# VH-VL binders against q9umr5, part 3

Target 1, 268 residues: q9umr5
Amino acid sequence: SYKPVIVVHGLFDSSYSFRHLLEYINETHPGTVVTVLDLFDGRESLRPLWEQVQGFREAVVPIMAKAPQGVHLICYSQGGLVCRALLSVMDDHNVDSFISLSSPQMGQYGDTDYLKWLFPTSMRSNLYRICYSPWGQEFSICNYWHDPHHDDLYLNASSFLALINGERDHPNATVWRKNFLRVGHLVLIGGPDDGVITPWQSSFFGFYDANETVLEMEEQLVYLRDSFGLKTLLARGAIVRCPMAGISHTAWHSNRTLYETCIEPWLS

## First folded at step 1 (VH-VL; framework fv_dargistotug)

Design d1l
Fold by ESMFold2-Fast, scan of step 1:
Structure d1l (fold): chain C 268 residues (1-268), chain A 123 residues (1-123), chain B 106 residues (1-106)
Amino acid sequence: as target 1 above (268 residues)
Amino acid sequence: QVQLVQSGSELKKPGASVKVSCKASGYTFTSYAMNWVRQAPGQGLEWMGWINTNTGNPTYAQGFTGRFVFSLDTSVSTAYLQISSLKAEDTAVYYCARQLYESSGWYFGHDYWGQGTLVTVSS
Amino acid sequence: DIQLTQSPSFLSASVGDRVTITCRASQGISSYLAWYQQKPGKAPKLLIYAASTLQSGVPSRFSGSGSGTEFTLTISSLQPEDFATYYCQQLNSYPTFGGGTKVEIK
């Protein structure tokens, strides 16, 4: 039969957003056990990402233990960062396909409705003052805020993304890299019409330099240094890039063509 | 039969505002992003940004933030470009252009263009 | 932004000539490059996308090649209607255009 699928949602989201995704999986892979994790829903999605990683870890352990043939992860938006860290901290995970749906893998630097809700008078150029404080780092959105004009502050203050990307040293970095490299496939999905993830190439490990010019994954120091295994995975043939235009941020998990093209081939 | 039809030429004084329209027909308006491209007299093409026609969310190229606003009226399949506080250097032909979306799902360019709207800013 | 450099900026050619225009990107853009033709007073027309795929309705004398940072547009046998300005555009990040190449009759 088909390997179980575990779904991790995004910012201000919940398991109920994945109804269409579940319908698609049931149509193409009938009998698949799909678990959409009901943790850190709504406002709780603002809790620090390391806290979320711990909670999701406890939830996935029994699922993975019951599936010795392996499991697949589908992780949406902020959830993709949770799943990245989860794969690094678990020295016994059996994940085959890690499918990342429009997740800001190199960080976020963009004005969005989410930021407007939290900081109505702040612009993206000013958020570094809040996010790179100890108080700001208690919010998930600030854990992956990556201001390309204050990279020194990002590297020193980011308690999550800079560490998981190996941009700042951590005692566990070697073990985290070893654990992450056990993944069978890293499937990256995103596109120019997302409208939230900024730059959209962050979903493919691209990001702004100091002039806001996007540099692709192969030009990033984290790739060149192989800090957490991207270069090794690419050489292994384990990275799949599936960009698709015409899809807004809230539609990645409800677009049938996207599912058939980018997700369905990696479910087994 | 895809068509993008833009509003007519505009002559404005510095400090005024202008609103250029781009009316789409022959396809589902919300299925393709709309891009804006500028060309100053005798100069090359300059991409200004795009608007997601499904969400209404605009993305602006560096240099086109603040005074430039992309908007939509989906009920009439029309995209708009508004320029406020016009300056002489805004004199250009402004084009709307549809995003090419292949069956493969990848974005590859601009397959249909409006005829262009000349905006002249002079005292 | 990714910068595109076109060469030459200007060329003179005769009907029947083989014309080659080069576009160089400041960083890798895979095959996310398009070519456009623009005649005076008219909107640009898409010729080629994905570096080498000919747009429907475009004559087969037009072809594109290249990947990564170096790209070429070729017109195998120049016709009178081909005298125009040609632009490359990258779509690997926020789109940017090359400076253009004007093809004039000798």
Scores: ipSAE 0.000, ipTM 0.386, lowest interface PAE 19.0, mean pLDDT 88

Design d1m
Fold by ESMFold2-Fast, scan of step 1:
Structure d1m (fold): chain C 268 residues (1-268), chain A 124 residues (1-124), chain B 106 residues (1-106)
Amino acid sequence: as target 1 above (268 residues)
Amino acid sequence: QVQLVQSGSELKKPGASVKVSCKASGYTFTSYAMNWVRQAPGQGLEWMGWINTNTGNPTYAQGFTGRFVFSLDTSVSTAYLQISSLKAEDTAVYYCARDTSFRYGLPEYYFDYWGQGTLVTVSS
Amino acid sequence: DIQLTQSPSFLSASVGDRVTITCRASQGISSYLAWYQQKPGKAPKLLIYAASTLQSGVPSRFSGSGSGTEFTLTISSLQPEDFATYYCQQLNSYPTFGGGTKVEIK
């Protein structure tokens, strides 16, 4: 029998986006119980990420409890950050594969349709004024806004991403690291043609320096300090990197070749 | 029964302004995004942008910024397209078109219901 | 912008014929493609969305297939009311339309 799969959607998204993914899973792993969590859909996806983490936690606990051999997570876009936090805050998770599908793991710094819709008078260079305010931190997208030209403001004001990445100290950091390290596999998926996640290497824990030059995961302080366990996971062979060109942001969950190459192998 | 009814044809001189209306009925106006699509005589369809009927925020395709303004009046379930400083190249049929769903804060860009079209002719 | 190329641009057919129209995208769009029918002097009508899902009320003789960059619209048995111009439209980014295929009586 196959382990159950839990799917967590992204910004302005819902369970409906995963119809093709569910078809692929049923095709290759028939009998798999797939639960697409129907929480924080659409505009509710703008709620603060810690609020979303609490709600998703309540939903996943009974699923994990009924699957003593483990579960897999497939977490798309913003949902990948929710899943990062779930793995850290849950003392008892039994996640085997955490499949992060084009998620801004080191943050977002890009002009997108989502940004223009939410803040039509703002450009990426100006958004730090809104996002790093107490009001701005009440919006999920601001919780992972990472302006490389105002890194001091990001470190001080980010109520979510800077904390789960261990970029700013937190009383629970040691416990969060221990919990996260229980994951069997961290499968990172993303690509240069995504068009939304900026830089696209954020999906692989790479990010801009102050000159907007991308530094890869192994050059990040969070990796070098092993703040939440990336260096330990990589040393164990538990990190899988699966980049693919030619896939736009809304197509990651509906591309068969992507599924067969990057997702299917990790759904035991 | 869902219906989108647009204002009548307009004949304008270059440099004038025109305001096209699109009145919705048969559904909750603020639950579906409204798009604008134009078609020049003998040409294909060209998407101009959309307006969020809940917030009033417009989004314009490249090429339709500046002279083109999307607005709405939710009290009468009506969307408006205003074109300023009209040029001969603006001669076209302008359609309003409803998204199939305005779920999740963004339009889906499938257009299930269309207005009948408003012909705007710009000539001397 | 994603460019859509339709072929043929013009097609002559008789009632009862099987008609196939192709739409090619300049980059991968998964299944984010719709098909519309437009009759002279009328607004377009949605026929198919998500590449292959028939819109409610549309006759079953219309079908869509394809994914990625190659898509087809098929009319299995052309009826008199089907003589029209057909447009594909992508929605993987801001919408763009193909150039249209005009289906005329032979």
Scores: ipSAE 0.005, ipTM 0.410, lowest interface PAE 14.8, mean pLDDT 88

Design d1n
Fold by ESMFold2-Fast, scan of step 1:
Structure d1n (fold): chain C 268 residues (1-268), chain A 129 residues (1-129), chain B 106 residues (1-106)
Amino acid sequence: as target 1 above (268 residues)
Amino acid sequence: QVQLVQSGSELKKPGASVKVSCKASGYTFTSYAMNWVRQAPGQGLEWMGWINTNTGNPTYAQGFTGRFVFSLDTSVSTAYLQISSLKAEDTAVYYCARDLRSPYYDFLTGYSNYYMDVWGQGTLVTVSS
Amino acid sequence: DIQLTQSPSFLSASVGDRVTITCRASQGISSYLAWYQQKPGKAPKLLIYAASTLQSGVPSRFSGSGSGTEFTLTISSLQPEDFATYYCQQLNSYPTFGGGTKVEIK
C-alpha cells in the first residue's frame, strides 16, 4: 500500500488549512496514513526555525520508525525550510518524496503584510537592520530574510538559512549534506502569482543578485559548490520542478489541478 | 577531562614578535570554535576574535586586525596567537577559550555563539624596553 | 559598539547575604548575555548563558534574569568561594564585556 505522508504547515498557519489536501490524497491514494503536524500553530510559527525543527523532529521520529518502507513529506511555505533542516539533521530519516509547496528555499526579499505587522515602520530595504541582529534572529521570518544588497550581513548573521544552504561554514555541514542526500525525490512547487514569496523563484532555489536580477538554481554558488547536495540530486534525476501560474500563496494546498499535476505522481 | 593548556609567560622588547599556544585535550578539537580574549593589568576582559577549528578561518575584532594572527595545528589540537611589532600597550594576559556548544543548539547549529565555557589558564605577555 | 554598564562596580557582602548585580546594555540585546566569575590570578568561569540558563556544574544559588537592555545576576546565599569579580558579556554583535563587579568580603 501507500507510504505515510507527513504534512508541515507554514507561517501563521495550522493543520486545519490542509482539509482539501487530505481529501485529494484520500481520493487518489485511498488508505494513505496522513499526519498533519499540529505544532507551532498561528503566532507560534514566529518562533526561531531551529526551535521549530527540534519540535517537529520529535514528532516525526516515531512516525518514521513505524514506516520502514519510507515516508513522504509535504511542506508548505515556511514549513519547507523546516523540512530542509529536518532532512539534514536526521541521520536516520527514511523520506522518499520531499514535496516543497511554495517555500522560500533561497530566502525572502519582499514586502508583505506579515512583515509590516511585525515591523510596521520598516521597508524591505531597511529590514536588514532588524533581521541581522540576534534579536531579529529570534523570529522565524528573519531566519530566512535574504537581502541581496547586504549579502555580507546575511552570511554573517543568518542563524538558519545561510547554515542549511551551506553558505556559511558549519562543523556539521558534511553530515548534513550526507543526510539530505538520502531523500528519494525533491519536488519543488511554486509560481509567479503566489504574491507572498519574493522572488517566487526562491521556491526553485533561484534568487536575486545584487541588481535584483533573478539567477536560477544552476547559477547559484550553493548549487555550483554542491554545498548540501543539489547538484548531486539533479544529476541523479531526483529533482522535480513543477511551476504553476494562477495560484495565490494560500491556495497551494487547496487546488485540485495543482495536486493532480505536481503532488499526486510523487505519492507512492 | 576537557582542558586548554597555554604556553608560559613571555617578556619581549617593543618591535619583537610573540607566539602564544593553546593546546586542547579531552574533546574533539575541530568540533568547537576557539576564541581569544585579553586582559590588560588591572583591566577587564576584551574579546579579540575567534577561529573556526574545522576550516582554519579566523575572524578578528576591529581593534585586532593587522598585527594579530590566529592559526591552528589540528594534528596536535593546538591553536596559536601571533602578535607582530609588539607595543607596550600589548602587555596583557591572553586567554584562549572554547565556544560553548549548548545541548540544544549543538544538535541544531554547532556554530559559534560566543559563550565561552572552557578557558586556558592565560599567558602573560609583557612588553617593556 | 554595544556598551555594557555594570552596577555596582564594588560590593561588600557577608557570607549568607543575597547579592544582586545589574548589567545594562546601550542597545537591545534580547537574551544574548552571559555571566562570568573571575577569581584573582585565574581565568574566567562561565556561570550563565542566554541570560538565564545555568551552566552545568554551577551551583543553583546563582541565577540570571532579564532581557533587552537590563539584566541581573543574583546569588541567593553568598558562600566564601563566591568572593570574586563578575562580568557580563553580550553577543548581539562581536562580544563585549561589562567593566566588572568586584564582590569583596565585608
Scores: ipSAE 0.000, ipTM 0.393, lowest interface PAE 16.3, mean pLDDT 87

